VH-VL binders against Probable carboxypeptidase X1 (CPXM1). Designs and how they scored, part 5

Target 1, 162 residues: Probable carboxypeptidase X1 (CPXM1), of Homo sapiens (Human) (q96sm3r113to274)
Amino acid sequence: TGCPPLGLESLRVSDSRLEASSSQSFGLGPHRGRLNIQSGLEDGDLYDGAWCAEEQDADPWFQVDAGHPTRFSGVITQGRNSVWRYDWVTSYKVQFSNDSRTWWGSRNHSSGMDAVFPANSDPETPVLNLLPEPQVARFIRLLPQTWLQGGAPCLRAEILAC

## First folded at step 19 (VH-VL)

Design A2 (from A1 with light chain K53R)
Fold by ESMFold2, look of step 19:
Structure A2 (fold): chain C 162 residues (1-162), chain A 118 residues (1-118), chain B 107 residues (1-107)
Amino acid sequence: as target 1 above (162 residues)
Amino acid sequence: QVQLVESGGGVVQPGRSLRLDCKASGFTFSRYAMHWVRQAPGKGLEWVAVIFYDGSNTYYADSVKGRFTISRDNSKNTLFLQMNSLRAEDTAVYYCARVGYTRYFDYWGQGTLVTVSS
Amino acid sequence: EIVLTQSPATLSLSPGERATLSCRASQSVSRYLAWYQQKPGQAPRLLIYDASRLAKGIPARFSGSGSGTDFTLTISSLEPEDFAVYYCQQYSNWPFTFGQGTKVEIK
């Protein structure tokens, strides 16, 4: 308990350490998946306020490279910040890796299956999920499982880590 | 099936007013920003106005500012364009259009013709 | 206001030929450009957004390229249903603007 933010919101985690399975547009890329990031409204600034996967992406994921072995303890998510349309993920799973090739999931101890975390129900309200057991790894993935009916898998996130 | 149906077009005299409706179905209307776009007969397309998904803000082309008002009723899945002080150059087919993932338009209605003539 | 200039005004081709349509912006719009198809008596239909991304349900023979000020719509092999007017539209700057259109017609 009590691990501080890794630094998605604060920009301590650089854009180069954020990756995703796909992006619906450049302005909805993984570099926009930072907690509290806001949509751009100026001429020439089309960056919107979330990461959104492509609709055809059958296995969407958002990945953070902590750069070194790190004790992950929790995840905070938001929906998409936008004036154009709203979108949000409603549930996700979490995976970890040391090499970005071999992955293991956060598990629900009572069922023995991968934990499914409830996510968002509106664009802005942050939702905290503590992991059932903190995990030491370099990489963490959020894997949207469900999202707003008729919408797209979009999120902003912060990672709690020591 | 996404459907947008405009209505309220017709022939009106200069200086008169007209209201256009756009009825939406097949999607969650309140989730999307909505636009009006017009096309004069035999001419190209001109963006007219936009309203954000919650109705919070509106923007207008300079050619219609102060004369046209875009609005929406999310409970009725309806977009409106109130057109006042109509001029001959407002003669066009008026389309309602749904925003895509951002600012561009992914679905269009069939259009309604407005003719302003004396 | 950003002016989009399409060329040619008319492109006369036969089915099976490759069509290349150009759109030039008066200043950079980065990649924020869409292409629409409009057939007589019909509403426009989105083909391409973000300069090169194919819209949902659009056949793979359509493709877009370009960035900044110069953009191209390509139809690799024209089908009979592709004879229409094509418009480019920028959404980088307010107000959003359209090109004047390119008519693709049967030779």
Scores: ipSAE 0.651, ipTM 0.874, lowest interface PAE 1.3, mean pLDDT 92
Fold by ESMFold2, fold request of step 20:
Structure A2 (fold): chain C 162 residues (1-162), chain A 118 residues (1-118), chain B 107 residues (1-107)
Amino acid sequence: as target 1 above (162 residues)
Amino acid sequence: QVQLVESGGGVVQPGRSLRLDCKASGFTFSRYAMHWVRQAPGKGLEWVAVIFYDGSNTYYADSVKGRFTISRDNSKNTLFLQMNSLRAEDTAVYYCARVGYTRYFDYWGQGTLVTVSS
Amino acid sequence: EIVLTQSPATLSLSPGERATLSCRASQSVSRYLAWYQQKPGQAPRLLIYDASRLAKGIPARFSGSGSGTDFTLTISSLEPEDFAVYYCQQYSNWPFTFGQGTKVEIK
């Protein structure tokens, strides 16, 4: 646990390095998937407090480009910050890539199967998951597996990396 | 399966009060902000008020501000509109509406008629 | 407050025809515009949100377009159940406001 935040919360990782499979609405894009980001309420400000995939997205993912080979060690997630409704992811998998084209998963040491990480149960409480083994890669994806029924997968995140 | 059922409408004299209830079922009520929207007979739609999902904040149209109070009881899956100092121009069908992902309305109740007449 | 002006007031068409409904905002609302359908004696139903996204369960013959101040609802081929009043609504600025409606009626 010696790796610091990569910089989603702090904006060290720019919006251009964040991508997603889909977005549920105009203000729920990947640039809103940063830990502790908060929704706006002012006129014209519908920048909301999470990334949310579309409800019908069969294969949702949230991707971070670290910009260079990086030792990823952990993930912190939150649910959606909002006054309108609450949504959160309850479990996810993690994938890595060097070229954003071919991906490998974080694996459970004992089974050799892809690890599934427990995520959130409320909008705000951060949940830390350390990777079973740190991985060296340029890109990391979070792939929601389960989330609150009747909604979309929504999350905010921070990545721990050296 | 989303169901919203308004009640409490009727005929009242100007200056009097009414309370409207909206009973919710088929979804987790405490998950969603709720609105009231009204429609005068033969007229268009007017947004009235909103309450956030946890009851923390409320907003009102200027036409009702200071006279109407929106509230909710999440343990009873019920939204309320307390209407005081009623005026003839408050005559309308009142709908409760559930918020979508943001500020628009994804489900509406059947409405309850309020008539303010001498 | 933001005024939404719908045109035409009434659109008289036959089943199978294409309907095009306009909504103009008095100032930019970006893409924060919804469309609702209301049949006589019934509550409104959400059709479109964020200017162009179909609501759940809405047939693909409905589509929305536009941003800023000018928005369009299109019904590609009218069905008998589509004859109703249609309202646009902005949710960019407080208070939220509706257009006056366009009635789509059978010719």
Scores: ipSAE 0.729, ipTM 0.891, lowest interface PAE 0.9, mean pLDDT 93
Fold by OpenDDE, fold request of step 20:
Structure A2 (fold): chain C 162 residues (1-162), chain A 118 residues (1-118), chain B 107 residues (1-107)
Amino acid sequence: as target 1 above (162 residues)
Amino acid sequence: QVQLVESGGGVVQPGRSLRLDCKASGFTFSRYAMHWVRQAPGKGLEWVAVIFYDGSNTYYADSVKGRFTISRDNSKNTLFLQMNSLRAEDTAVYYCARVGYTRYFDYWGQGTLVTVSS
Amino acid sequence: EIVLTQSPATLSLSPGERATLSCRASQSVSRYLAWYQQKPGQAPRLLIYDASRLAKGIPARFSGSGSGTDFTLTISSLEPEDFAVYYCQQYSNWPFTFGQGTKVEIK
């Protein structure tokens, strides 16, 4: 059996526990990288529905602080929810850390190489990936590897953990 | 490279109608919300209208609301502005502009002149 | 609507000098402000977005600062091609609005 959601969608994970390498805009910060979050324009909210790294960011990442050692088992991703444009990540890697300084990657057992997870092909369809092996760590990062051409890596996510 | 080319401008009498076209190339047109912005001769810039990337909604400036209609055909990479009940104060160069990652305009066409005069 | 007031109306400077342009909003627009350059007979060109982010392909001599109601566009050292009209634009609330423009002319 898998682990339940960590709480990005439910807002159990506070904004202060979400970080990113960069943000394309103020309305596209890591606090907007929550699964199923919607653009708030219709409600007078200036924020959009995704985290987007800067287009020129050579090593983009989205980070979640679980607050304590946690067993991560999977990731769910979506693309950007927006009225302005659509973007999404098509593949990503996953890394773990206990101190936010030293990181190790999720690896395939068969090849021993860093696992590359397929992500989205449209903005709204959630894509679930189970980790080849669950990992115990405090921090987890999603590292976009490929994304929709001509744009920036944009995603919403939920983490499965127990 | 991103390119926007407006057409359809000309001289028209008050009360008449005119349709402007904006042909997009060099990018995936259907991915972006598009705007019209106008500039009266010797004056500043005025936002006119926006259409979402999927055409699901539109917004207009009060000065043109009820008279102008923004639309798009993503299969033809073309943005439209239907202008009805034209007034002298509608005289301007009309620019089509692409939205950036958010609500600013990152690329503009060279504009097309609309002159409303009797 | 949110009114943007630019100052000065005209700025007369020589090449190599520093240009400082102001844009004041009638109410807070947070950092949702862009700057554009327009030369005679040409379309506007995006310079700055989100108050301080340099648009792609824009020279580093251009910079933007400010938040809330007071914003500044700075050209550290004017080049001959920089003499033009500059507009600020807010995208915090509908309708989107522009300032009336500042003309940077050669002294």
Scores: ipSAE 0.857, ipTM 0.932, lowest interface PAE 0.5, mean pLDDT 96
Fold by ESMFold2, look of step 20:
Structure A2 (fold): chain C 162 residues (1-162), chain A 118 residues (1-118), chain B 107 residues (1-107)
Amino acid sequence: as target 1 above (162 residues)
Amino acid sequence: QVQLVESGGGVVQPGRSLRLDCKASGFTFSRYAMHWVRQAPGKGLEWVAVIFYDGSNTYYADSVKGRFTISRDNSKNTLFLQMNSLRAEDTAVYYCARVGYTRYFDYWGQGTLVTVSS
Amino acid sequence: EIVLTQSPATLSLSPGERATLSCRASQSVSRYLAWYQQKPGQAPRLLIYDASRLAKGIPARFSGSGSGTDFTLTISSLEPEDFAVYYCQQYSNWPFTFGQGTKVEIK
């Protein structure tokens, strides 16, 4: 909780630094995966309030390029902000990379397996997960593992870096 | 399996009222915004109204604003359309429709016919 | 409100032929356009959303293209089940509106 935000919510991390495996709709792209972003309701403002992968995406991921080696310490997630339907991720894994090609996972110390982080249970309540060990890397990925049945994984996020 | 079943259609005199029901099953009804769309006999489709998934807001086509009221009861998985001051031009098959990921419609009911005839 | 104009009103073709249906909006709707198919006595079925994305369970012979004001639905090789009326719908601006329909019928 003492590490500052990387800047997804504040826009210090530009849209060009956000990437995803897929998007369910043009208005649900990775640039909408920013903590506290809100759905638009006005004419022509159809940018919705989350990133959502496609339903058929077998390996969904949301990626942030910090632009340089960065000590990642935590992740905050929210579900989808919307009036049309609610969606949220209920668990995710975290991966890191220096080159966006070779990835390693955040580990659960007790099992030695990749850590699975509990995520959201409603659209708006933010959920903080501190990494078991901070990791120095340029890229961080959130990999949804479970989400509401009958839909796509949807999230908004902020990354904490010390 | 997603299922939407409209009921309450019939023949009614101009100036009278009807209420349409749409019963939903096979999905979490309270998760989705819902629409009414109508189609006059032999004509195209006209969007009528929408209600947000929690019932907080509604929007209406100008042709029905002030006369029709959309509502929902999430505990009964039911969408409603209260139609007051009916006119001949309201004669149509009325469909309930489920929202997709955003504003478009991914599933439609079978429709119920409303005939407004003097 | 945004008026959608479909052309042609009727398209008479044989099975196996390519169908090209047009939808023009009176002002830009960006990519927020859907296509629906309706067979006689049935409810509409979603084919395409966001101008070009196939809905779940729709065959790959259906495709959509366009952005802004001009949109196209293409059926690459007509099957007997594809003879129906097709509607475009914009969801950029309130109120949501539909085109008047294009009937695809057997020549």
Scores: ipSAE 0.682, ipTM 0.881, lowest interface PAE 1.2, mean pLDDT 93

Design A2 (from A1 with light chain K53R)
Fold by ESMFold2, fold request of step 20:
Structure A2 (fold): chain C 162 residues (1-162), chain A 118 residues (1-118), chain B 107 residues (1-107)
Amino acid sequence: as target 1 above (162 residues)
Amino acid sequence: QVQLVESGGGVVQPGRSLRLDCKASGFTFSRYAMHWVRQAPGKGLEWVAVIFYDGSNTYYADSVKGRFTISRDNSKNTLFLQMNSLRAEDTAVYYCARVGYTRYFDYWGQGTLVTVSS
Amino acid sequence: EIVLTQSPATLSLSPGERATLSCRASQSVSRYLAWYQQKPGQAPRLLIYDASRLAKGIPARFSGSGSGTDFTLTISSLEPEDFAVYYCQQYSNWPFTFGQGTKVEIK
């Protein structure tokens, strides 16, 4: 599409504007949910290569505060960057808000039901999903619906917006 | 149910070689980095080696570098430890261990005893 | 390499008592510390990771605290199955290292 990246990968969106429902470990927080981020292997560097929710999180979500009303048009996702184990989300829903309290979903144009987007099938290959209709909002959430069995939902993301 | 079963332990003389196998079941083996950890009789635990989930890299404790080789066959769900130039101080129970979300170990095998003696 | 020193070496207690085990690192390991339980003749079992996070399936009577160089494992009320050796392990720096163990035994 014609909308550029919001700036998760480039750091234009600061860490303080990223939030999540939970984190599986201290190195798998929402600030690691940026497209193309990579895990560290050096002494003392255990910042990992994705956001991962806790396994027991019944309602996982990853949230971006754009800071102002923004026209969201698409989402790019990757799995977890790691040499230790692989994890990825296989499908997700998208929600929007103006106040981070009340949320509405991206809808399937034909059915009127919440759209479910196919996500990843390997750790690194980016998957683009254009929203059925662009949405104007301040906040966007990705809500993992399915992921690899026996683990937590893990993702890296970029948001397309203009 | 996660299962890790080591085999190949025994009594060998110093300077000889031995290969340990670890057969995995109940989980997707190719998803996880794998470690060897050893415990000398009546002593604490010592990390020995790791291999990444795709076999891309290996790391070793200094005490075994150049003598031990960790490897894996993801098609057979098997982890290996080739131990050459064995010394008396290598006498231990050897455990294979599965990585958790990062560098710690969430599941361990039963262990196999290696005794190096004249 | 980072040396982990556990204290006490042996802790003799009765069922129902509170156990407090210490692990001290020779340099900071931040929060990258795990605790394992090893019963006689068995492999170790993960209890705690990231200093304070309870591993899946571990009873709530186990808890961990600390960061940097000083860490504590607490068992709030000892059960008969808790009499074992406990090891701390750091995974901040290569090589990964373990403490020498604390034996919790029945008085």
Scores: ipSAE 0.763, ipTM 0.899, lowest interface PAE 0.8, mean pLDDT 93
Fold by OpenDDE, fold request of step 20:
Structure A2 (fold): chain C 162 residues (1-162), chain A 118 residues (1-118), chain B 107 residues (1-107)
Amino acid sequence: as target 1 above (162 residues)
Amino acid sequence: QVQLVESGGGVVQPGRSLRLDCKASGFTFSRYAMHWVRQAPGKGLEWVAVIFYDGSNTYYADSVKGRFTISRDNSKNTLFLQMNSLRAEDTAVYYCARVGYTRYFDYWGQGTLVTVSS
Amino acid sequence: EIVLTQSPATLSLSPGERATLSCRASQSVSRYLAWYQQKPGQAPRLLIYDASRLAKGIPARFSGSGSGTDFTLTISSLEPEDFAVYYCQQYSNWPFTFGQGTKVEIK
């Protein structure tokens, strides 16, 4: 069976362990890319519920540092939780690294090509994808490939690891 | 291309009511929170109201609370501003504006003039 | 409410010159500040958001800087089409508020 969550939703993974290629705006940084995180307006702040890359970012990515070699087995994604607008990623790739410099992708067994994972079609329904093969690494990146037209790639995520 | 077209402006007497419409096109209207912003003749800009993309909530400037109502019909790509108990100081060009990724306004209509005069 | 004060009220310059516009907030708005351009008879147009982020389609001669209470809009080299009124707007606190505007006019 699957592995437990790494701790993005539970905040076990600290903000400093979350990074991204870019952010579309303040309040949409990687620290807001946590599964089930809500728009801050209801909590008295102005942050939204998602990480969003810059719209013009040609190679957007969301990175989680597990802190030590970890066996990653799956990913859960959501779209943006916001009162202002909705956005979501419709597909993504996954990469791994031990040093944040050299990366390798999650690949399909059949084709040997990088696997493209289907993501979301609404802001709130979580979508689980198991990796074709669990990978041991320190870092994991989600690389949005397609997303809702007319916007930027936005997501919330949880990583499964054991 | 994104387009916002306001209509419904005109000349009315104080105490009367008027409804403004804003027709959106070139984007998925239901995806965005929408605002009204007004500008008195020869003056600056004043935020009036906002409605969330799903219409779940609204906020108003103190100057219009209790008198103005912002609403929307996503099936018709239209934003509304119902203005009741109009006052002379409500005289202005009224703009509908689309929210950006957060709380700034990335697109504006051409505006419609409302004149409240005895 | 947060009061935004723009200066100068009027800026008279020639094409090709550098324009520097100021916007001061009565209290900190962090970086939640936008700049708009409005030409006569037209609707405002977004130039800058989040204090320094250039909006889509806006020429690179426009730039924004600042945080907290002091913000600046810079036009590196004025084009004839840049003569207009410029407004700053904060979206840190309700209600959202605008500065009174700076008119950039041709000398």
Scores: ipSAE 0.894, ipTM 0.944, lowest interface PAE 0.4, mean pLDDT 96
Fold by ESMFold2, look of step 23:
Structure A2 (fold): chain C 162 residues (1-162), chain A 118 residues (1-118), chain B 107 residues (1-107)
Amino acid sequence: as target 1 above (162 residues)
Amino acid sequence: QVQLVESGGGVVQPGRSLRLDCKASGFTFSRYAMHWVRQAPGKGLEWVAVIFYDGSNTYYADSVKGRFTISRDNSKNTLFLQMNSLRAEDTAVYYCARVGYTRYFDYWGQGTLVTVSS
Amino acid sequence: EIVLTQSPATLSLSPGERATLSCRASQSVSRYLAWYQQKPGQAPRLLIYDASRLAKGIPARFSGSGSGTDFTLTISSLEPEDFAVYYCQQYSNWPFTFGQGTKVEIK
């Protein structure tokens, strides 16, 4: 019914295979967009607990390179884990690619239009979205559409893939 | 427009107490950690304290630890600094400051002057 | 605690000149350094965070560079409103600390 985790949470997907359209700070880069990652509070450890795009980024995206053709079946998202401020994405679209240049979207079965997935409403509660149709591709993008009013698009994620 | 307005400053004798208020508007106050930073007349800046956005944790500079208490009321959009056992060295303009994405300060209030003298 | 030393203490320049301000940390703060401007009688204003990232609404003539222990704030061409005191601040280690300031004054 579903595929196992690709390995964002477990670190099987290395930092070099994560990319994003922008990052609000060095401590909120795509390498922090891993499900259940937590913020640091110790001296010298200023990495926070999410990927966050810049607030002015009009077209934010978070990208995972699976390294080879992979059957993607679902996405799990969380908001930002932090003590400094809270942020979360409230809806997103999903796109796929084989070359990271040309992209196609996950489509809604009934409308034929790009599916919009409901995401998060608090910092920690994970939200699962199964794709309407599994897709075989090398790259997957999450494209935040809406996020917490007055905030930034921030998320942590896991990808379900076979 | 982000606005932070401090109040409660004044002249007080050593050993006495004051409470400072900082009222916030133009942003979702409960979303942000908040700081107090002070500046003695003609001197540089000194970080004083921070409180996390939900009030769960606080940190203090050694110079004020045990004497000052930072707190917040998110329902009133207000940050507080309770200043006990005041000393001449506490004489300063006190600013409230909003956290940026991490520990630095992206917006500051106008400040309120506290003068501790006998 | 981490001591930040700013140099020079005072920089006397004319409008249109380039200003270069230095901040040195007593131990590495990586890139966790901010710069603030303070005009007389006003609160500080954030210019730069994470050593080199320009804060929202700050003119492009301001730039920051450095990592580890040595940091620089540059104002490429001074405007009349740029004559002020500039502070660096580290947020790598508790407690957060500021440099003593560099005053940029009109020659």
Scores: ipSAE 0.613, ipTM 0.860, lowest interface PAE 1.6, mean pLDDT 92
Fold by OpenDDE, look of step 20:
Structure A2 (fold): chain C 162 residues (1-162), chain A 118 residues (1-118), chain B 107 residues (1-107)
Amino acid sequence: as target 1 above (162 residues)
Amino acid sequence: QVQLVESGGGVVQPGRSLRLDCKASGFTFSRYAMHWVRQAPGKGLEWVAVIFYDGSNTYYADSVKGRFTISRDNSKNTLFLQMNSLRAEDTAVYYCARVGYTRYFDYWGQGTLVTVSS
Amino acid sequence: EIVLTQSPATLSLSPGERATLSCRASQSVSRYLAWYQQKPGQAPRLLIYDASRLAKGIPARFSGSGSGTDFTLTISSLEPEDFAVYYCQQYSNWPFTFGQGTKVEIK
């Protein structure tokens, strides 16, 4: 890969730097969209192992604020870790921003169109996608495009940056 | 559409056993944890048991622990409740219920009546 | 276990009126509370989850509010089909528990 993780899994990226378009539940908020985060089985453990957008969210996104201009190079995704049900994103797009207002997409070199990245086919296997071209930006969004039928877009993620 | 159909209810004497089935259709059964919830005649709802989507674990209400066993066959889209050592207080309509995105119940079967009487 | 106490036991109202149902928890359940509707001879139907989230297909006249220990289900304008028993349920702690129900009956 070449570039280290931004720190979603390690918690170097604080919860306040994670945002989303919506959340299916309080326990499925963006702060739970961290790679390898686990669902809780213990009494009183209220959080699950993924961010999940609302099922009716027409334009779901998961956002990471790097805090400063950062060279993003790749994304790792997982599905939902849960004992209740499984869900996962099957494809997503990536967008970048410096001000969280104006966004540009990761594009294919050949077509010039926004790249659609294949994601997961099971809850736990991490899937790495390198960006066709690394991008320097403060914010990065994952935009689920397809997901397991009959559910909502759910994912855990790590961002690669160097 | 999502359908849950319970069966196996009936009248039994105290101390006897009964097995309830819940046949699921209209969704991928193996994706969802499933619950049993019961309702005594003219009374409220009581959670009975849950089984995780992969059957890896189960939890029970104290009132049925040691007597009831929840299980599932994902290949047959069927949820089971084995009820042993039945008591009069077990008399109820038994519902199978699907878990939502978290731990609420988003779909219920029509229920099957279990009557434990001498 | 967490005890949920619903009030009132019975609520007598006319169609078009506003219904307010309460559910109190013996200890905090955060927002992990659901509301169900049950009509005679039928299975319960999910109305609200996570205290205030409207379940799919449920009319907008239903709404939920509250957090911690005090929760409210509101029916802004009762329709004839809304006369039923309503249950709250917490899923914060094992075992999951239900309130004893509130019957909304026609006046």
Scores: ipSAE 0.847, ipTM 0.930, lowest interface PAE 0.5, mean pLDDT 95

